# VHH binders against Mechanosensory abnormality protein 6 (mec-6), part 2

Target 1, 343 residues: Mechanosensory abnormality protein 6 (mec-6), of Caenorhabditis elegans (o01811)
Amino acid sequence: DLNKRVYNHTPGPCRVLTDNYKGTAGMTYVESQKRVYITLGYGRAHDLKTKTGIAFYKTNRTDGRSQQEMYDLIEMTINWNGYEYKKEFIPTGIDSYSSSNGRVLLYVINAHPNHQCIHFFQIVESSKLNHRKAICDPSFSSLQDIAVVGPDRLFVTNMAAFGRGWAQILEFSLQTGQGAVYYYDGSKLSTAASSLIAPTGIGYDAKRRILYVGSMIRESIFAYKVAKDTTLELLYEMMLLTSPIGVFVESKTGDIWIAAHPVIHESAWHYTHPENQNIHSPSQILRIRIQEEGNSWVTTEPYANDGATISASSSVVFTDEQMLIGSSFGRLLHCDLTHSYIT

## First folded at step 4 (VHH; framework vhh_8emy_2)

Design t05 (from d05 with S30D S31N)
Fold by ESMFold2-Fast, scan of step 4:
Formats: sequence, structure tokens, C-alpha cells
Structure t05 (fold): chain B 343 residues (1-343), chain A 124 residues (1-124)
Amino acid sequence: as target 1 above (343 residues)
Amino acid sequence: QVQLQESGGGLVQPGSSLRLSCAASGFTFDNYWMHWVRQAPGKGPEWVSSISSDSSYTNYATSVKGRFSISRDNPSKTLYLQMNSLRPEDSAVYYCARETYSSGSEDYYGMDVRGQGTQVTVSS
């Protein structure tokens, strides 16, 4: 059903953090640093004036920042360490690993149309990334999101055989199972799940050893048990009645936060015309709490917008009663949650 | 070419303090995270402490937290480890190590260019 209504509401006061970059497609939270790292510029890659990169937002507001500085993004400088491949950097999906020795590693999808890679970075200094390596596999046609399970060990979603445009939309309309989840073990890439329909956001619950994979076309989340050998066992499918794009797992509660496109044909049109600033697609954030016995869940909707404030929400992070919402096409939104109560 | 040289070790009594230094050369010191690791006879290497390139982040092994303090001076290209309230179990060869760009290991296996080491002996 393409005919869905959206009613605008917020969980508390919200503000737009940036208009300088068009597209905030991916986010990852690093608790040890009190920072959210954000990929910038993806949805406007066709526009030569669009800036791309990585920035962070500081969630700790007690570090002496002025009122004007409290919501500022700080841009990262990338040291490529002699990496000679000179393709355009179009960062999208991102995830992080914090090691016991204090090191923080970032894993970033480069969604270049002709050569998709995952770049491995190390955070150094306050605002610098050192490039460590890249994996670029011929099977990488439409990489979406990363779930890190250990140092240099990660799952990644590949959405479709076609990387973008009307060919991909036609593929989705026919519901062909061209999507996959790949697993990288620090040395080799393997296929963890195949024949999937439009897998998108992916998140890992380390406490329960459950991997959550969004399916845009099925309008659902797949829950897999991750075995000790990293093989996946399908546990269940949660129907959302909306298209999941980004998945975030809250570490303390195990709550699943979803950035979703409630009217998929409007966001699909937007993806074929990312340079057109007059196109607005609805945004929706869901929060799912799995009950103690694991046989039921409660879904709430902390945020929804018709696209005027933020179009086509693609990522979400929640920490310290603060919610950040990103979009492939637009603004970064910050909301304070005044009511986080789940019934 | 790339070198790390540790100094400051010695024989001390339990409860004493000692400050180790590591002089770096042949690379851009202020671009790298630096680590201290130690190895006692007959044991594998143990990670002790880490410091970011700008000193904004430090981390310590549980066994030394509250007693040891890591610091660096980027202009002089020197890494330090201040060791207080030393115990016999702290006796080891102490090495400084540069963070690598080729490994995502949780411990000191993510390090390259380890120095020659400096011996610390805490005698009862």
C-alpha cells in the first residue's frame, strides 16, 4: 500500500543542525568519546557543489561550549596514508568498534557508482582519521549499512544487483531476491545470507547475539541468531508496515531504533532525482522494545514528519535522551526526548 | 629508519616510583597513537597503556589503573610512563609501540615498530 498518511509530531524540542551538507546518510555512536560520527553529502553526489566527508557531534554538553557551539558539527580530516586509488569519496553506511586498548576504528561504505568499497579508518587526535585499508569486492553493487561485531569483523548489506536509478526501482517492483548480507572476518569476505529482497539497515545486539536486518520492500526486520562460527540462523521476521532504511540498537536496553520511509514511492522518486531540492519525502522513526521472553514486542513512533522539516529519514542514533536523525537528501535533526516512556 | 628507544628502567624497591621515556625518530610522531606494553620472563606480552596523538584520550590496563600515568611531548617526540606504587608483579621489560594501520586487534597485536625495551625490576 502506497497510500499512507503521515501526521507530524516530535518527542520533544527539535532543531536543525546543518544546512551546509546535503545528506547525512549514516551515523555511529562512540560511547567512550561521547561522540556521534556522521557521513555527509551522499544524497547530493550528482551536484558538484555538494561537500562530502565525515563529521562528529559531541553528545556531552558540559565541556564548556557556548550556546552557539553546543550543536556544531566538527569536520574530520582524512589522512589517506598513500592510498592511491583516486575515486570520489561518497561516504554512506558507517559503524564503529571501540577496543579495550582505547583505540576506535571506523568502517565506512564508499558508495561510488562504479567502484564500491568499505574503508577502514582509525580515529587519531580530536578530528583526524587515518586510513588503514579498503575492501573492494566485485560483488559490491549496492552497499547500504555495516554492523561491526569485533575488530575488523563486520556484516554488510548489499541491497540489489543494480546500484541505483530506475533499473533498481524496477528490480524492487518485481521483488527479485538479488540482495545479500556479506561477512568479513578480518581477512576474507563470505556470503552470510543470500536471495534477500532489498536489505538495508543492519544492527547487532552483542548481549543477545542477534543481528537485525531491515528489508525495504518487505517492510520488515529480520532477526538472526549469530552462532559462534558467525553463521546466521533466522529467528523471526517483524512486520513494520513501513520501509526500514536505518537500524540502530541501543546498547543498554537492546531497543531497536529504525529510520523509515513510510511512503516508499515518494522516496524512490527522490533517489532518482537527488539534486532536486523541491522534492520532499516523509520521515518516520520507530522504537521497538522486545519483551523479556522474546516472543512479543512494543513499537512506538517517537517522530514523524511529512518531509518539510526532514525528508526521507535514513539514519538514527539515540543516547542520553537525545535523538539524531539523518537523511540521504537533507538536514541533520537533533531532538531532546522529554518523554522516553514505553508502555 | 623508523626507531623507538626506551629508557628509565632499573632496580627499585616495592612502593617506589619510576618514569620511563621513549624517544621516537624517523616518522611523524604526532600522527600516531602510542602504547606501552610489557613482558615478564616466561609470559606473553601484556598491554599496559595507550595515548592518542593529541593526548585527548588515555587508557590503562586494569592492573595498573590509578598507579601509572601515560603522557607525551609531541615537540620533543617523546612518550612517557610514570609508574607509582610499584609492585613485584610489575617486573618486566617495558616496550613502547606505534599503532598500526593494518590491524583491528583489541590488544597490542595492532602495533608495529616496537623498541628494544627497558628492564624494570621491583625487588622485595
Scores: ipSAE 0.005, ipTM 0.262, lowest interface PAE 12.2, mean pLDDT 79

Design t06 (from s05 with N59Y)
Fold by ESMFold2-Fast, scan of step 4:
Structure t06 (fold): chain B 343 residues (1-343), chain A 121 residues (1-121)
Amino acid sequence: as target 1 above (343 residues)
Amino acid sequence: QVQLQESGGGLVQPGSSLRLSCAASGFTFSSYWMHWVRQAPGKGPEWVSSISSDSSYTYYATSVKGRFSISRDNPSKTLYLQMNSLRPEDSAVYYCARETYSSGYYGMDVRGQGTQVTVSS
């Protein structure tokens, strides 16, 4: 007799794109290129043998590619332009900005334990990144995710004082207000919100000027109105029955997609033992639609898994009736949506 | 002076229940998060469970979730761990610990002698 913690279901056909790439912790969608950029290696980056980097997945379907080639990831080559980052590159949170002149800028969290930074890249050629600069502030102790609001202007979440291990589980248990949202204006870093409890995923709705910030421990999403001076005004808190980790805002609809951990202590324990492939933590994807008055919402669950197919989902992207799910512990899942009913 | 004293351990058969107690003194018990940690022979310390100062939040290791329950009585300054459906792998010395926070770092202050739990047939 098997007792299930979550009802396993999918929104359509799903496939695991690869077991070779570990730590697909962050994703960003670039509509102009029909590409999703994915960070690799985060959850196992404590091991020097773990390969880290950035790759992209093509969402467009083109004639001349085999069915297998349509699901391949293409690794990016990084030109550091002489930048001395001192320590290995451990990419996790990522977001992008597409300029009117066709340039695409990527902003990537380097979650190295001793030197947490945000690296600024420009996409050049089809598979090359040029490094432009980095910001490495002493307050960067546990960076999670980035929400870009303009060229070189971004919000970033700092979750906690500890980045991993037993101490991180303990910190999550404390519910102390050690988390923050920082804002970078292209020149200086400031604190946009403080005394937050384990802020994780962050996403920006440019049309509504609303910033959504997940709280892993509170099991909620905070919605902030972003003023023209980037000052945040708390509008409301959306309570969930699960811990949000990754947040993605769909540009076409304004829908909020959440990669979540429905059993937080299991995923927290998995984070202390990321190398153990026998640990399976449940995965869950939520889709939230704000109703027309903006003060109520409808939540649906397009995907849930007990952890056997994908453990502890940490990122999600939705585009062109396709859903990509990533995890800090590995695997990248692709699902085609055959039933998309949300009111 | 901070003091923590564990009790309630013993030799029990698999499937049995046991309740551990931790008597605290020398600090404002109601202001601190409290933890249970165990250590089996030849192994390092393993975190078991945590409880917030007001009991609003409780957390458990995956190995004990659904079987163990942490609670506290702030007026009596006592922490409890109710252990149900005990297994041989639960055999360990159990310690209670007070949360500490210094210079931006969290830690646990294990002051007691511990209480031995042995689960065997």
Scores: ipSAE 0.000, ipTM 0.121, lowest interface PAE 18.2, mean pLDDT 78

Design t07 (from s05 with Y57W N59Y)
Fold by ESMFold2-Fast, scan of step 4:
Structure t07 (fold): chain B 343 residues (1-343), chain A 121 residues (1-121)
Amino acid sequence: as target 1 above (343 residues)
Amino acid sequence: QVQLQESGGGLVQPGSSLRLSCAASGFTFSSYWMHWVRQAPGKGPEWVSSISSDSSWTYYATSVKGRFSISRDNPSKTLYLQMNSLRPEDSAVYYCARETYSSGYYGMDVRGQGTQVTVSS
């Protein structure tokens, strides 16, 4: 809605962790390490002089860290192993796979306008990534997010068939279904779902074998059952009355956390002027609990902001009564949850 | 070219301790994750423990967590497994392994003859 307003509120005390980078667009949680890995510097896609990379944030509260160390991001060093286009790295969507032997693999979307690829990394040391390979399919026109289902096996959302700027205009004006979910099996890329309207965030519930796909323009989440052969069966569509951008699934509960743009026309305008620090677009985090085997759900709103604290929330992670919120326009927000908003 | 030589096994009573060693040669030891795996008679290999190249991360199988400790000395190119509170079910041939990576899958390159650990009277 034009002129829609957001009521500012928080689930507990919040703090801004970084102003150093333009864009904290993607996050993935690695429970075995008690770390959230965060993609940095999406603003470079808009010709900004920004540093790009990957950093991690430690979620352990009581591990002997000082107050200063408690809220710091630690940058990863990337060994590109001779990969030709490492200087064109503009990371956005990210997800991880943790093996039983403790190895962690990271999968990262490179949203460079001319070179949309998914980069495959191995975490080799506490602060070091080795680049393993990249997939750069001609169909990768507007990659948004990744959901990992196994080692080098993943689903990825592609928002539109045409370039990102033109696709945004089409999705707003015509609501055309040119988006897709692709599946990579470790060797070949295939289309898992097609004719989708502006698919964005994607998250996988491994315990329940359900894949959740956000639709920005429909203002909904699609829930798919993932069969043993990785084919998708649509179970239901949850209407949100807001535009989902990022999806995080809480493994133990099955709760779905959504980073959303509640006033989509303001976010779209901000995306046309990303260099203007005076433009703010609203942020919203939803928590969804599925009930009655998917026949009903409860939606709560732990966080909302008019954009002054954080604009256009793009990613969210929840762990240990803590919430992290990222944005394509910068800032990383950390909130402690002091109250339960799920009934 | 890659060689791994395990040592330190033996016959011990339940509740005893042993320290296993693995001497590595033929590759840049400090660049690889290293693992301990064991195999009891008539059973398949079981992963026991892993350590990162710089020792910043260590991981353990649930059956040994709290009792075993993995470590490495990169200058001497040696991997260690300190085994405390040994149980009869820990009886196996213990192998060290260098990590391998191919087609998205992590594997273990086991080159040595292993070292026998027997926990009984």
Scores: ipSAE 0.011, ipTM 0.477, lowest interface PAE 9.1, mean pLDDT 82

Design t08 (from s10 with S56D N59Y)
Fold by ESMFold2-Fast, scan of step 4:
Structure t08 (fold): chain B 343 residues (1-343), chain A 122 residues (1-122)
Amino acid sequence: as target 1 above (343 residues)
Amino acid sequence: QVQLQESGGGLVQPGSSLRLSCAASGFTFSSYWMHWVRQAPGKGPEWVSSISSDSDYTYYATSVKGRFSISRDNPSKTLYLQMNSLRPEDSAVYYCARETYSSGDYYGMDVRGQGTQVTVSS
């Protein structure tokens, strides 16, 4: 939208976290550990052969760490169990499942142009991931994000028939609806929803049993009821007037947090020139609160930036009055919420 | 033994109201999401409404939104469906159903009652 403008503001003090990678495309929160797991290296891995991987950030500030240590990322060691994916591992979308016995499972999209897969990990010890399996279906052309609904059961968005490039840009311009949501039940992959226009972020509210799917081109969020047979029933579409990229559902409140690109043509151009440090794409975080009967909602904007601090925000996590914002082009922000964004 | 017993159906005129009840036994009612599902003659089952274990969340099919209200009384182990402004197309056997996944990981229904007939006609 050529007429959209961003008014810079923050919900409280923000800082850039230490990282040795070029992109922070996906995040998942594991409440039982008070940790956010972050995928690193996506946006620049193709160009610069930059180190890629997964790191975690601790959200518990009463952990007895020094002030300096409180803001450090800790890199995970990956045990690939016979798969040699390190050189081809370009992690993006990520989600987790915490079982009642303390086991934590992690699901990660590998968005390599010629090798799109979802990798299944188990978190072991403090800083290790054991690779368990991968699914690499031929239909995986443009995977974006994962919503876990149970152990090894997940929904995943596939944005377009074509991968990144001119063909995908033309596909979006024509709004041909080649996007889909796939469902994996632990054994088989099926299509849960089809004919979608550029589905991106996806988040699951386990308490309400609602699946939220962002549409970048429609500038909206679709809310689906998830049935026993994993059939999705569309309940409503929430118009945002901005392009949703990442979706996070706050477990305590059911609030929907969205990382968005408010000026989509600038973000699209930035993706074609990722090495140009003079290009800044605006970033925006929205918070949506559903009313009790689910027939209305309130949207607030706790964060917006013209791109100078963080460009093209792609992921967000909120916990313990803390907000983390990531981007495919790099930087990871940590903001403390000191101002209330209530309506 | 899990049991669900629906009641409150009958023959009514268009524009009338009915309240359906579902009495539950044999399980911890307050721990489960509950649902109303209907089936008209010659048609498949249609989901009507759902309510969370604590009544914090309620959902309605588009065809009944604004006319029907789901509620529950956990102490009496009873589920209700208040149906207002009834239409001929609401004519069906109405079933209450218990969710399959009490952990909250999945939405589903695994136990249904025998149903109560609602007929809306002049």
Scores: ipSAE 0.000, ipTM 0.280, lowest interface PAE 13.4, mean pLDDT 79

Design t09 (from s10 with H35E N59Y)
Fold by ESMFold2-Fast, scan of step 4:
Structure t09 (fold): chain B 343 residues (1-343), chain A 122 residues (1-122)
Amino acid sequence: as target 1 above (343 residues)
Amino acid sequence: QVQLQESGGGLVQPGSSLRLSCAASGFTFSSYWMEWVRQAPGKGPEWVSSISSDSSYTYYATSVKGRFSISRDNPSKTLYLQMNSLRPEDSAVYYCARETYSSGDYYGMDVRGQGTQVTVSS
């Protein structure tokens, strides 16, 4: 549908937290620290003057911070530990693992057009990352998102055989299904699912042992059980009538939060012209509650915008009655939740 | 020694029902997710169903959803699979398995039993 319309609404008061960096493409929530880690600067792929990095936002609003400090982002200092960086770091997808001893590991996709890798970091001290290793497999053509299932064990989506450009557009138009989900076991990479059509956001529900994979072109979410040998057993497919880009699983409830592009041709145009400040593509956040053991689900829409406030929402995190929405095109939005959007 | 012992299989006609049981010993049954896996002759293992330690969550393969029901009795350390509306394609050896993690797998089968044969034919 080329001309879907969206009606602007918010779940409560919203504010912009940052516009200094072009793109807030990925987020991960670390409950033990009460922090959301955010990747900044996806726009560097198109503008070498764009600053890149990883920052965190504190979700605990009662720790003695002033009202001014409550919404501040704190940038992480990265120790690359001898890895050759040269400002070629374009962070996008991110996920985390928290151990019982308080150690936190971060896994970050470097979406550099000519060299895609997943970087492994350890959080040290309050605001420092130590680089541990990177995996840069030849099959990494269009990495999108990461779902961590254990220490150095993760699933990652690869959207297409070709990177962004004409070949990928032809691939999507023919629906050849060259997307995949890869699994890394701490030592080797394997294919967990193949022949997928434009897999995007991915999230793992450790409590319920379900892996959710978004399909941008199918406008759906696949729900998989993870088997012993890391094979994915399809449980069900949820049709959304919108293109899912980011997936966040709320640990306590199992609710699935989706950052979506409701008008995919407008966001596709925006991705080819990210420098054009006059292009606005719509944003949409969905909250899904699975019912009847996957036979049904309830979908609510806590946020929607025509693109003027935030374009092409790409990530979402919900915690402590707070919602953060990220975009590949330059805004991080914070909203307080004053209404219930789930039954 | 961790052991799982399946029973309840047999030869039945299409449309029939069977209830499989799995007796567990040698571990704290109530602390583990449990699952049923089947393997037909000449084919690889196929996951059938999973149940959480407290029965709060149950999952089923698409091929059996609506026909099979997984349950457990933690006091007796027994896992069950109620199979209704059986079809010829359900013919397989059915294994119960304990879900846990190993050195390379945090959510797969750790231990499985010897299996019980289910044959659906006329």
Scores: ipSAE 0.006, ipTM 0.391, lowest interface PAE 10.2, mean pLDDT 80

Design t10 (from s05 with S31T S52N)
Fold by ESMFold2-Fast, scan of step 4:
Structure t10 (fold): chain B 343 residues (1-343), chain A 121 residues (1-121)
Amino acid sequence: as target 1 above (343 residues)
Amino acid sequence: QVQLQESGGGLVQPGSSLRLSCAASGFTFSTYWMHWVRQAPGKGPEWVSSINSDSSYTNYATSVKGRFSISRDNPSKTLYLQMNSLRPEDSAVYYCARETYSSGYYGMDVRGQGTQVTVSS
């Protein structure tokens, strides 16, 4: 007798940083810069007037700044370096690689409905991206998220054979395993895992060499051991009672942070009516810690909302007792953690 | 609707006792293993104790073994933790958790707001 209902709670004080933008669907943290890079505009990209792009938010703040200045997003300028950008830029999934020499590389999914690519950027100066290359493979039908494992080496999830609409709904209803995890080695794309049911968020624990892959329909996280030859061995499946969308692995602890849709049919309906400001779908953030005493884990719920504050949470970053939450429908939420509210 | 509501925490002196309660709703409580988990400020969650569906099996973390006792009342859908001989290191937010299971591994699903236990002189 299980019912899916959300009650609102926060881990500490929260504020909304971005309410005029539609789509803050992807985030990546660059520790060396104390910045979170955020993709903007995804949820409204079908609207000819919608601005899309990439911005950063500083996590290292000074006491001399006004409160407003302290919480401002700074937009990046993109230099396409002569690349023929013939398709609208609809950025969603994003991840980063920081090299020992100070270079920071960004990898961004362009989720154009008829032609999907992953764009490779280098951060230059304070607020400028230089485009380096793109991969646009015919197998890219429904790209969701990226896990970077080295310079120009990454895993990427492809959720379904059909990119959207009734055909994808039918695919999910029949639970056919048409999803995959692809691996790019800097030169060639290969299939790392196949026959998956709606793979979504993906995150990599470099210290343990474990790749975590969310399954929206199974309501679970798959944990794979990554061999040196990049082959994946399934270790276990962690059952959630919610649909994982975004995955973030905390580097210091190995904790797994999940942005989730606790009532997936409400989120699905919201995706068919993204322009309606009165529709709210619930948001939920989970934190998973693998236990030292045996083959077990603890799942806590630091944040949950009925959708009024933030709908359909799709990404999360945690650093320095701060949590950022993004959504495909807009809004960026910043919460300070006080620990006594973590659950 | 899966809800867990913890209560019974407070500020106590070292050597004192507290009894924590967890009221469960939205699932068939009597069929699930239940757990207590705690989280101290600046630390991750730590498993404390487990009890199976019919109370025939209990287990405890080494740090609390002999001092804490887990129990449950299935008719009232309530989980309990009796904490004796409390120490400053027991100070934490205490959560009850429902078991989740996959492929021979088990997880502890924490949904409640927790109850704060502070042990200080």
Scores: ipSAE 0.000, ipTM 0.463, lowest interface PAE 12.3, mean pLDDT 81

Design t12 (from s11 with S53Y)
Fold by ESMFold2-Fast, scan of step 4:
Structure t12 (fold): chain B 343 residues (1-343), chain A 122 residues (1-122)
Amino acid sequence: as target 1 above (343 residues)
Amino acid sequence: QVQLQESGGGLVQPGSSLRLSCAASGFTFSSYWMHWVRQAPGKGPEWVSSISYDSSYTNYATSVKGRFSISRDNPSKTLYLQMNSLRPEDSAVYYCARETFSEGDYYGMDVRGQGTQVTVSS
């Protein structure tokens, strides 16, 4: 149902971390650093006033909570190491790998409409990114999100055969299943799953070896078992009755957090008019807990908003009783969880 | 600091049984898949067996299937390999390893211990 309405509520006190409407489309949590890395500017990249880039937010709040500096985003400096990028860097999906020796690698989708790539970075000197390489495959038409399974090894979702415009709208209207999940093994790209309908967010549960893939149009999450050879076996499909956009797997519990668009036609309108700050699309965060036998689950809704506070939620991270919510069209929201209602 | 300590190796006769242990420390043992890998003199390392974080999945190399059993005790942070019907070709240094990534059809390792020597000879 495209005409759904949300009831506004929060899991605890929330604050807006960015008021300048920078798009915060993708996030990844690096536990060893107590940092969330966030992509900036995606939905506003068409507006030349909006700078694109990557920033981090510190989840460690041991200093005074009343100090504004505790809630600031710190922008990363990118060293491209001679790679030609010019004005074409539009970061969206992001994921990370933390090695046992303290190295942190970031993988970032460049969502340029005519030439999409995944950029490989290494974090150096606390606030700098060194560019290591890029993969730019002709099949990359509409990349959405990344799930890292090892150093330079990742799954990536490609939403549609057509990356934008009327052809993509027609493709979604017909539900033809031209989306895919690709796997990169550090050397070559292969197709891990095909004939998918609008795959979006993707998250990997390393403890259970389950890959979760959102389908925006089906309003569901697909759960795949990942074999040793990285082949995917479909286990089940979880129906959400809302359009998943971002997927985050909580490492400690295996809980699946979903950033969703409950009224998809309103968010679709926003994507066609990204410069219009008066468009407000509803936001919704779901938390799913898989029960012991894996054949049933409990879904809760920690957050929902009519779009006035945050429009079209696209990403979510949960750590240390804190929730960050991002949007392609701006505002990064930080909520403290004061009540736990999931069992 | 991540540490793995193998033990239980020795010199045994063909057809004998031996149980190897691996004591883990410095990480959340119950959250990781664990592996046994062996290396004979002059040969490359060979993957032997793996077990999921909750013991629901186990895998074995064709060369040891039906003879070896992998198990773990998460409360004591210990990994085990029960080796039955040992053959001279099982002689190797045995290492336990924490899983880190996949490479083709083989899962990689970022931590392994000093190893424990198993020698099967008359």
Scores: ipSAE 0.000, ipTM 0.160, lowest interface PAE 16.3, mean pLDDT 78

Design t13 (from d05 with S53Y)
Fold by ESMFold2-Fast, scan of step 4:
Structure t13 (fold): chain B 343 residues (1-343), chain A 124 residues (1-124)
Amino acid sequence: as target 1 above (343 residues)
Amino acid sequence: QVQLQESGGGLVQPGSSLRLSCAASGFTFSSYWMHWVRQAPGKGPEWVSSISYDSSYTNYATSVKGRFSISRDNPSKTLYLQMNSLRPEDSAVYYCARETYSSGSEDYYGMDVRGQGTQVTVSS
């Protein structure tokens, strides 16, 4: 039944931080800096005039600036160090590694249709990224999201064999299982999991050594145990009855936050008409608490919207009593939560 | 052309102090973490100290903590290591290194070691 309904609600007061950027597809939280880094301008895949980049939001709101200015995004300057394809930067999935001594590395998917790569950056001078290297493997047809497990060691989801268009739609309709999770060990790329159906968001719980992988078409999350040699052991599959797109894991609680498309045919239509500001696809954020060693779980819905406030939510970050929601089609939403989820 | 030139080493008695310098050129010095690494005869290289691009973070090997101090002057593109209370076991060739960060641990990152180093000998 395609007649799904979304009941609008928020977990507390919400505000739109920006609608100047067309696409806020990925986010990563750097606790040591009290910052969320956000990829901007996914709309450039369809309109070459769209500005792209990376910006951050400060989660610490106690600095001496005005109430208006505390919600502003600060754009990063990128030093590409002579990298050849820098003009074709369409950032989507992003994750970070924070060392105990204050270094922060960012890993960013460049989802340009002809140049799918993962770019490796180091954060320097507060608002600057130094480009270190890129991986542009021929198998990168439809990269979605990154889960970092150590310095320059990461898992990445590749959603489909076909990167876009009617061929990808046919692939999804047939449910052929052409998706994969790749693993990069700092020097070599390998396949960590294969024959997956439309893998999307990916998140790693470092304390529990569990990797969570969303499946858009199955409407589920796969939980894998990560062995010391980085091989994956499937523990269980959680059925959501909604399409997961983004995954965020709270390190302290192990709670899983999901940005979801509850009506997938409407978000699919929006992806074929990204220039049309009149298209509103529903948005949904779930919070999942695993119980009984994975044999059960509790799902709550902190946020849901019919798409008028934010269309087709694709990313979420939760820190303290704050939630940020992004979308590939624009707008960045900030909500204060009435209850703390951190123990 | 990336170049790092170390200086300031010498022969000193135990308990003495030395300040090492590293002059950098050919890259944006203010954008990189910098490191000091030493190598004693017959031993592998040992990481000594690191400093962030803005000096907000400094780290030291346990063997030198409290005795050595790392600093930098971004306008002059110079890295320093102030070595106090020197011991015979501090005798080594000291190299400065620009961080190259491909695959590493939190305490030992990839480093671009350039130049001949500067010899420090602590003996009575």
Scores: ipSAE 0.012, ipTM 0.312, lowest interface PAE 9.2, mean pLDDT 80

